# VH-VL binders against o27280, part 436

Target 1, 266 residues: o27280
Amino acid sequence: MDSMNVPEVLEIKRIVEESESVKTFIFSWDFRREVRPGQFVMVWDFRDEKPMSVSLIDPVRSEIGISIRRVGEFTDRVHGLSEGDLLGIRGPYGRGFELMGRDILLVGGGIGMAPLAALADEATARGMRVDALVAARTADELLFLDRLEAAGVNISTCTDDGSCGFKGFAHERLLTLEENHDMAAVCGPEPMMFQVMRILDERDVPAQLSLERYMKCAVGICGQCCLDDTGFRVCAEGPVFWSQELSRVREFGRYRRDPAGRRVPW
Below, E stands for the ipSAE of ESMFold2; O stands for the ipSAE of OpenDDE; V2 stands for 0.75 times the mean of E and O plus 0.25 times the DockQ between their complexes.

## First folded at step 18 (VH-VL)

Design zd19 (framework fv_libevitug; at its last look DockQ between E and O 0.78; V2 from the best seeds 0.84)
Fold by OpenDDE, look of step 18:
Structure zd19 (fold): chain C 266 residues (1-266), chain A 123 residues (1-123), chain B 110 residues (1-110)
Amino acid sequence: as target 1 above (266 residues)
Amino acid sequence: QVQLQQSGPGLVKPSQTLSLTCAISGDSVSSDSAAWNWIRQSPSRGLEWLGRTYYTSKWYYEYAVSVKSRITINPDTSKNQFSLQLNSVTPEDTAVYYCAREYPRDYYGMDVWGQGTLVTVSS
Amino acid sequence: QSVLTQPPSASGTPGQRVTISCSGSSSNIGDYYVWWYQQLPGTAPKLLIYGNDRRPSGVPDRFSGSKSGTSASLAITGLQAEDEADYYCQSYDNSLSSYVFGGGTKLTVL
């Protein structure tokens, strides 16, 4: 793979059904090339191209995984693919998560758990203690629980409807947890991340958060993913940001820009 | 414990073929997670990667461009070893040659090395 | 002349911290992992660091690796006499389709 160039055409090695709406597509990877949790790739189905987070990094099997939620026309097409089919992949791009300390807290919502699952694997491989707060609307939408458990992650779940774990939102569950960690990694709906960040800041826990914005070029040229006032490009300076960086971003947790560049509230 | 044992002549005449063998113990040459490399070292050229072979449903071969036209790396599953052949040698091919295991392949690096074999190309 | 550039020599006294740099380009270190090897006199290279900053089993935590942009660095803290050796960085170069090594750094413990 070469950045800013034509996607590499790769065969889907395996497909893992994570939930009703989420599938993980497995590809062979040359692990001489660096790939980090929190980075994303551009997935091309020969019609359209979308950014997707890397959710699995397995050097032993020489594989990476990309988890994709079914949300529109592009993802509908991709979800219709089978093992052995081809996709274009270019990347990885962006700034991934940085690990530090001994204890890490992961807070993820929905498909936001994708990059965090990869981070959990790396953290546990490095001998870190990993606690994960996994949030979803319903129990059926909780992702990667078995995988996280197998990795030795201490899991806490919360669901909007109370069908599994704590009934409520991730930030509400976090308030019930008194333990501090050396660092936290957060990914999910931006309103969730905003609330979680506030709590972590009050507790003086260093936090990294992965933002999601509309991306076009993925290489910091088009400016489509620029954050207001700061000029941060989510594809280049992100998608992973430190809480201190996001504190300077006025739009964070408040609004985003749609593909047409219009401000839309969360 | 994985060990690599090298064997082969230390003296080769110009234009002849350099041949070395690396015997593997504690692992399989056809391991799906390993790659088997040849590297050489000389004062003039430093460490130089020559090529590797590995098995993943089929055998793969990668050679350095500098020696691609002259090099052959050949695995032998029956003897659990892999060999190096370098054709049409010149004095510039004089070096200490190493075989090395890369495990896991691509990522963990060359974690086991042979003892090295000095090969001198001289008339 | 090597694809990756290292200082030819480094030195330190016991207990000191020393760093060895490895400079590359976007076609190698920029996109690919960095490995480090220690080579004692008369021996084969020994893997010291993989994945930019990870230590294999048996490698003391005195050794650490880092990478930024197109450059990598090996740091040795608490320098010991036994650390006197040649150190090599390694990466993969896409343009050359080859593993590439630095020229090596001779570390002397004074």
Scores: ipSAE 0.927, ipTM 0.962, lowest interface PAE 0.5, mean pLDDT 95
Fold by ESMFold2, look of step 18:
Structure zd19 (fold): chain C 266 residues (1-266), chain A 123 residues (1-123), chain B 110 residues (1-110)
Amino acid sequence: as target 1 above (266 residues)
Amino acid sequence: QVQLQQSGPGLVKPSQTLSLTCAISGDSVSSDSAAWNWIRQSPSRGLEWLGRTYYTSKWYYEYAVSVKSRITINPDTSKNQFSLQLNSVTPEDTAVYYCAREYPRDYYGMDVWGQGTLVTVSS
Amino acid sequence: QSVLTQPPSASGTPGQRVTISCSGSSSNIGDYYVWWYQQLPGTAPKLLIYGNDRRPSGVPDRFSGSKSGTSASLAITGLQAEDEADYYCQSYDNSLSSYVFGGGTKLTVL
């Protein structure tokens, strides 16, 4: 067995309750190992293993954070854990976000703000101006607002139900924001990302989008994370793609796949 | 402004113990975010990391596998210094020895180096 | 031999761009950050790059680092006479449980 592909068993150092449905699990991490915003890890609870985005990269405190939304049996079990309990971690894997220029726009929906929070920290550390559009269904699902504010990020919010900020979808709020960014980074529900990508393309804003797909090996050999029409492996060539790469992908924004590989409508 | 000042003998006989100290000014050896390293440099082997020590809730020590059986690095909080001992030396241990601060440790690299001490191992 | 491989020398004229390569493996550069150090004659090394491509305060922006796969590069633009020095790459090697260095590159400014 290659030690790179074997989960390392780590103790949960801290748990941050980000919302009713989202917790961030924090572990000690040796930052001689490279970690980039947009990369993911495979989290193993000794029964099952799922990909999760890195949301905190803190080399000063030697801490890495993984944000997990409770959506099913695996995540219910992980949410039931306490500080001091053990999880297996493999990774990090995948292509992270690349920063360019001076001004960056972040557009995040729900848990999609997790990798963007890590990117915001890096962007501000590099002296970039960061605007973030933080979207959710309801106010209580808006994530990382205090953390983004503390980092000096200019925050705009929207909620589907209007309970906080702009009432409506992220792409509708985006139409009312400044058009003059050097790049954008987008992560959230795929229908949201598709609509946001169209607007950014029309504005000629280079955009990187982070996708979710079913993963098994996480190193690109099993083929379970492949996108239709291109053969891109989300675990190897992504999860972060440039918008021009995604323009070649017929399935993006049209359908998704379940763990068995079946097409499922959005 | 952090400075590292090295001291110790420049000549050591084979089979004996090489001992060097590195005095720290402008920082504490028990700094929560730093690591304290020893590195040596020779024409034949170039730069070679030997080990480091650092403090969090307790002292941690990491040594290069190639010297792990012979090396000890000791912090001394009362004198604000850290030392290198390398046992059972041979002429192949002849090198310029450097101490270096790594701050913050891991990601940020070795930002302050001592002046270097040439140690010759010879009969 | 050094775990990381660098060319033993490089040269350029003032104002030019030069690059210095550093080749490693999956047990080091592939999974671990790269650091670069400058060593002027008769002095200790000085940190030049950390985190693959980050510059410490006081390092001119004409120095830049990059990494691809198991290889890294240091680029110096606007080459100046004072850039004449030895340059070393560093990484961490998991299989050796050690920081590892390249053999060094002597940069000559013609």
Scores: ipSAE 0.781, ipTM 0.904, lowest interface PAE 0.7, mean pLDDT 89
ESMFold2 (binder alone), look of step 18: mean pLDDT 94; pTM 0.953

Design zd2 (framework fv_libevitug; at its last look DockQ between E and O 0.74; V2 from the best seeds 0.82)
Fold by ESMFold2, look of step 18:
Structure zd2 (fold): chain C 266 residues (1-266), chain A 123 residues (1-123), chain B 110 residues (1-110)
Amino acid sequence: as target 1 above (266 residues)
Amino acid sequence: QVQLQQSGPGLVKPSQTLSLTCAISGDSVSSDSAAWNWIRQSPSRGLEWLGRTFYTSKWYYEYAVSVKSRITINPDTSKNQFSLQLNSVTPEDTAVYYCAREYPRDYYGMDVWGQGTLVTVSS
Amino acid sequence: QSVLTQPPSASGTPGQRVTISCSGSSSNIGDYYVWWYQQLPGTAPKLLIYGNDRRPSGVPDRFSGSKSGTSASLAITGLQAEDEADYYCQSYDNSLSGYVFGGGTKLTVL
């Protein structure tokens, strides 16, 4: 809507270091506005603007948290900020996760655990049983473990290098886990999500997956976030999609598009 | 438990100022997590939110656009109360007036209400 | 007219399910949470639902809320005689910069 399309300049209230490369920036937030796990905001540092997932939804403290991985020039600048510094925030945007049933599986890779941590809080508050498979390249990149444990989530871990938990990829660990969930929510590197989706589809577990694409407007106008073969706009019809919707998308898990529209492999 | 006790006159003449007070027990008007609301109800207009005040590091005030030019809500920390003043009243301002706590503010709704005060605007 | 639209009345028999609708717009229910209140005759409203579908402590689980697009619904299952009351939806409206209510629905238990 019009009010959400203009960045509001907010003071960074608190910064949590989640790992060497990930910080959570916390802002005061007016929770009369609806915010759902799986939605994103556009973060503006007065030079550039990037989409970031909501990782903390805390209406009691009137706080929203945005987790940001240091991966380039924009995120380097943001990581250099301190409490009291200003950022522009617009949103939230997009379709969030929908909860169903009583048993949910979360599968998160790296920073993909950010929206799933928010979902875990909501699911446990609703009395659901929550299992989480938390994946990373190495042990010190496993995110939100203490927060998930405090929420009563049953955690399984895996690391590419075996430094914590199962040695291997998330989909390999998933094959060894119980199959008795009513739904799953998945977020992480797209190749991981593709492999996890295949397993969940075989098990007939309804799954929702959160995608990342290049975004400019975030409100569905510019077309930069469109998926091949369907025309789905990640910022409007997503970023959370049901696995059924994604099964019709040729590019998912296979390639992405750069800002010039060229196909590049994952 | 938290209770809100309203006081003020039930009869006000047209063009005068309607003035009501809401006394708080079991909570503080300066609570960092609460907002303090005034709402009115009439048969012709139903429930109508008038405004709220709340404290964080300073006092904030929000007023419904329909009454913004005539309304003032004042917190009083020494008496642990908040008041409503509505200037230049007409018979259209006849209603039952409620104060209400919103706690925690924004998301959780108005969880404690005063008993209501019928205010009649009549000559 | 109320900013949010509710049917003026609803009815049901004991034990049945009743729903009460609340229609708004993109400037309110579309982007903002929905609250529901119950008002018994001669009393102040009482909060039933917050956050679209959450119940405060002490509200029976036969009351539930939902939201789709710019519309919301309150459902009451296992209808009981004491559920006879007026029910109001509430949201925040960005264009009016304030809280807004529905016109209320008088629920009769037959």
Scores: ipSAE 0.779, ipTM 0.906, lowest interface PAE 0.8, mean pLDDT 90
Fold by OpenDDE, look of step 18:
Structure zd2 (fold): chain C 266 residues (1-266), chain A 123 residues (1-123), chain B 110 residues (1-110)
Amino acid sequence: as target 1 above (266 residues)
Amino acid sequence: QVQLQQSGPGLVKPSQTLSLTCAISGDSVSSDSAAWNWIRQSPSRGLEWLGRTFYTSKWYYEYAVSVKSRITINPDTSKNQFSLQLNSVTPEDTAVYYCAREYPRDYYGMDVWGQGTLVTVSS
Amino acid sequence: QSVLTQPPSASGTPGQRVTISCSGSSSNIGDYYVWWYQQLPGTAPKLLIYGNDRRPSGVPDRFSGSKSGTSASLAITGLQAEDEADYYCQSYDNSLSGYVFGGGTKLTVL
């Protein structure tokens, strides 16, 4: 068995309360091992295992962060943990984001901001200009604003209820922005990403989008995360895809498959 | 500015112990943000990592499999240095030996090197 | 014999672009970062690239690193006479539980 597929038992070094429903768990990381924004890890609480995006990459402190939204039994258990407790981590897996150009646009919704926050840190460290459109249902669900601001990111906010920033959806806010960027990175609800991608394509802005699918093995073997028609495995060929790749994916923005393999509309 | 200064004999007889010291300036051997390495270079074997030591609440040691049975790396906090001992040397151990610092900011790249010490093993 | 494979030599004329390859495996370059070192004659190696494609302070931007799969590459644009040196790639190997180096590439500026 490949050593990378064996969970490493790690101590939770710190926990950051991002919002009422989101916590970031920080672990020590050996930076001899590669980790890139957009990649994910499998988190094991010794009962169940779930894929989670890396949201923090800090080589100075030798730390990584994993942001987890409280949405079910597994995440309920994890959110009940304290600093000093143990989790199993294996990975990282998948294709991460690529940076190019000088100006980058980040468009994130909800927990989708997790990998984008890590990308923002890397981009700013490389001297890139970073604009971020941060979307959420309500103001209290907007993630990583202080962190992004501290990194020098130009932030625009969007909320469904108008409690902060632009009232409406991310793609609607994007339509009000005329500036083009060298590239864009997008992560959030798939309907949001679908609309955002269309706009970016019309503007000839190269875009990378991070998809979320049910993942079981994370190593491209089980096929649970296969995308229809293309055969793309989100865990292996993704989760980050170029817009041109996703244009070939019929199900993108339309439906997903549940753990039983059934089509479920967005 | 961090500097590493090496010292030790350049000639060792077979079966004896090779001993080198690396003095640190501008950083601490017990820093939790550094690792301290020994590397050697020869025409026959190229660059070869020998081992490292670092401090994180306690001292850790990692040695290359090829020399694990013969190597000892020792930090000295009082002198802010670390040493290399290689036992039972043979002519195959003839090489230029380097000490080097790993730094997390550089993703644990070896960003500071000693000047190197040629050690010849001969009778 | 080196765990990482480099071409033994490379050459170019001033102003040209030169690339040096470094081939490894899934146990090293596949999962771990790649570092590059420049070694001038009679001197210790100098860190040239870290984290696959990052430059330390003082390293000119004409030096660039890249990584794909189990292979890495060092590119030098605008080749200068002062670039004549030996170049080594480095990674970590989990099977050996230690750092591994390439055999080195001697770059000659013609």
Scores: ipSAE 0.904, ipTM 0.943, lowest interface PAE 0.5, mean pLDDT 95
ESMFold2 (binder alone), look of step 18: mean pLDDT 93; pTM 0.951

Design zd3 (framework fv_libevitug; at its last look DockQ between E and O 0.73; V2 from the best seeds 0.82)
Fold by OpenDDE, look of step 18:
Structure zd3 (fold): chain C 266 residues (1-266), chain A 123 residues (1-123), chain B 110 residues (1-110)
Amino acid sequence: as target 1 above (266 residues)
Amino acid sequence: QVQLQQSGPGLVKPSQTLSLTCAISGDSVSSDTAAWNWIRQSPSRGLEWLGRTYYTSKWYYEYAVSVKSRITINPDTSKNQFSLQLNSVTPEDTAVYYCAREYPRDYYGMDVWGQGTLVTVSS
Amino acid sequence: QSVLTQPPSASGTPGQRVTISCSGSSSNIGDYYVWWYQQLPGTAPKLLIYGNDRRPSGVPDRFSGSKSGTSASLAITGLQAEDEADYYCQSYDNSLSGYVFGGGTKLTVL
């Protein structure tokens, strides 16, 4: 990719339908260039540009995957694409996850499982034991279960409606689990992450959490993704933060800023 | 097990062409999961990457800027080997030359090397 | 003169921990993976570390790599006599459109 952060036009190699609303777009990747779980890329459809997490890192096939949930006009257009079509990709950007210890807990909600799936692959490849708590509103929205299972991940599921696994939220399920891990990685709805972080802190489990904010430049210049009081830029100092860092972020789990810069409560 | 065996003359006169060959065993020169490189080493210039070739539906070539105007790397599928030609050599081209394989699983690290060939440019 | 900067020499006694630094820039180590090679006297370089911190099969776990920003480091714990060799870091440079090497570090085991 270009050093000037110009999008590289790439052909969609494959498309994997993860769920009714989520597709993974696979691209060839030059693995001379670094890419880590937790980092994101800017996806450009030649009209608009959006940040998307890397969900697949496959050095054997020389591929990366980007999982995209259908939520608006941009993603509607992207979901209408086919294999062989072109997208602009620039990046990767941001701070990714750091692996430590032997046992890792992954807690993901909805599309938040995207970066965690990539992390799971890396962790298992390194010989770590990986437990994953996968949360979604319904069973149909649970992501990457087959992939995680194939990687040797121990999976626990929870759904809001009880259609699969534990009936309830991720933090509620976590409370029923007594085992501690060397570290945890968390990604999903911010209210979920907030509750999960509290539990992990009480258990003295080091945790990394991936935040989602409105991003425009992705290079720490525009300030659109700046967190209040701390000055942390999600695109530069994040999107992955340690729990200790987030403890200093007043807005975490409470509100975010929309594209207009207005406070929007969670 | 993949092995690379180098061959070629160790003495070349100035202004002539340096020619080396790297024979591949245990892999294919046209494999879409490998790249084939030439590197040289000298006391004055250290390790220096010269270029590489690889096959992905077609042949690709990448050369170092420092030798781009003089270098040619050629794959030979019939013999499962690839060669180096460096034209208009000078004493500055005196070095130990290595062929090496990149492997994607190793994040394109050069995981297999030839034994090296000392090439001296002298009158 | 090399694009990547290494100390020309390092030394340690058996059992010690030694580190070899590799300094680059945003055009290479900043965006690209770092590889490390061990070269014993009279032999070809051997891949020691790939992908910043990964060990190929057969490389002892006392060898470790790390990367931060535009710099990388090779650490050797439990130094052994057989570790006496030259060590080279490698990366890719987008401005040069090619692989770049460090100047090498001669490691002496005292």
Scores: ipSAE 0.899, ipTM 0.940, lowest interface PAE 0.5, mean pLDDT 95
Fold by ESMFold2, look of step 18:
Structure zd3 (fold): chain C 266 residues (1-266), chain A 123 residues (1-123), chain B 110 residues (1-110)
Amino acid sequence: as target 1 above (266 residues)
Amino acid sequence: QVQLQQSGPGLVKPSQTLSLTCAISGDSVSSDTAAWNWIRQSPSRGLEWLGRTYYTSKWYYEYAVSVKSRITINPDTSKNQFSLQLNSVTPEDTAVYYCAREYPRDYYGMDVWGQGTLVTVSS
Amino acid sequence: QSVLTQPPSASGTPGQRVTISCSGSSSNIGDYYVWWYQQLPGTAPKLLIYGNDRRPSGVPDRFSGSKSGTSASLAITGLQAEDEADYYCQSYDNSLSGYVFGGGTKLTVL
């Protein structure tokens, strides 16, 4: 097989606390290997291995960043690590975002802003105009605002509780925006992405959305990340899908599967 | 403005050592973000990467497998140069040899090249 | 026996669009970036494209790169007489642990 299937054991170079629940782990990285915004890596803590989105792609400093929200046993253990500690990394894997046109809209919810922050950096480096709608439940969960501002991104915020910016859901804020965009990139809670996709489809804006599903192999052979109705593998044909691809997927926005494969509602 | 100036003999006898030097102006061989490459070009093989060296807290060296047993690339910070030595040469080593800066290294490619040195291996 | 395969030659007339292909494998172009170089007769190569499709400062925007699967392409639009040169693709090959080049394409402007 190829070298992407063998984890490299890397030293944590820096840890950035993005919020009380989100840290970015930064590693030295050889950028002869292609990395695209929207791709993911498998992070191995020598006990378990989980997919994590790439949030920083910095070939000038030879740095890659992986943002991880503390949500369970694996992520608790990783959040307990210090600079100089080791993690296994394999990848990158998956289909990343494709940029088109001159004007792009980013819609991110919570940790979903991680891959969009990487995309924003690429889009601005290519001279595109970037608008970002950054959503979270509360103000302290709004991620990457300073980084996006420094990159020249035009930011709108919303919070469920109204603690910062527009009070309400991302799709409600989107209805009040009067921008024409050549494309959109969307990542966040699946119910949010479904509602945002509906609006963007009605506006005839091409949209790419990044999905999360359970993964084992990350290279498309085990079948654990398959979507119902289409057989799309999130780790191979995704995690980034065009909205028209997702319109054919019955489960999108309706239900998910737990690690045991059981169907559960969102 | 970065420039690379090559020097070294253009004629080498078989079994001897090919030795070339690349002098750097406008940059430092110990630059934290650059890599310093040797490439050769011949009618039979076209462009062929030989190896590179770079510095990040210590010196790293990468050599093409085709020449790994015979090649040495040495940085010299005091003279701001880097050299190529290729041992036990044969006529198959006849080529134009180039040094090149890769800056920033890895992603950005080889942006500055030396003028090239034709090295002929024959009796 | 170049690791990356390019057509040995290509031709076009002034004003036309020309493409030059570069075929590799999963051990190189499939997972690694592609670079392109232009070499005018008697001179060192000059970087045209990095990162599959990015142009360094000073390279005209009529030069563009793309990548699909294990293949890459260099496109030249608005072809000019000065574009007559040799063109090389480059990638990194993991199985060989090093940079690899295509065999080169001689572009003739008719």
Scores: ipSAE 0.807, ipTM 0.918, lowest interface PAE 0.7, mean pLDDT 90
ESMFold2 (binder alone), look of step 18: mean pLDDT 93; pTM 0.950

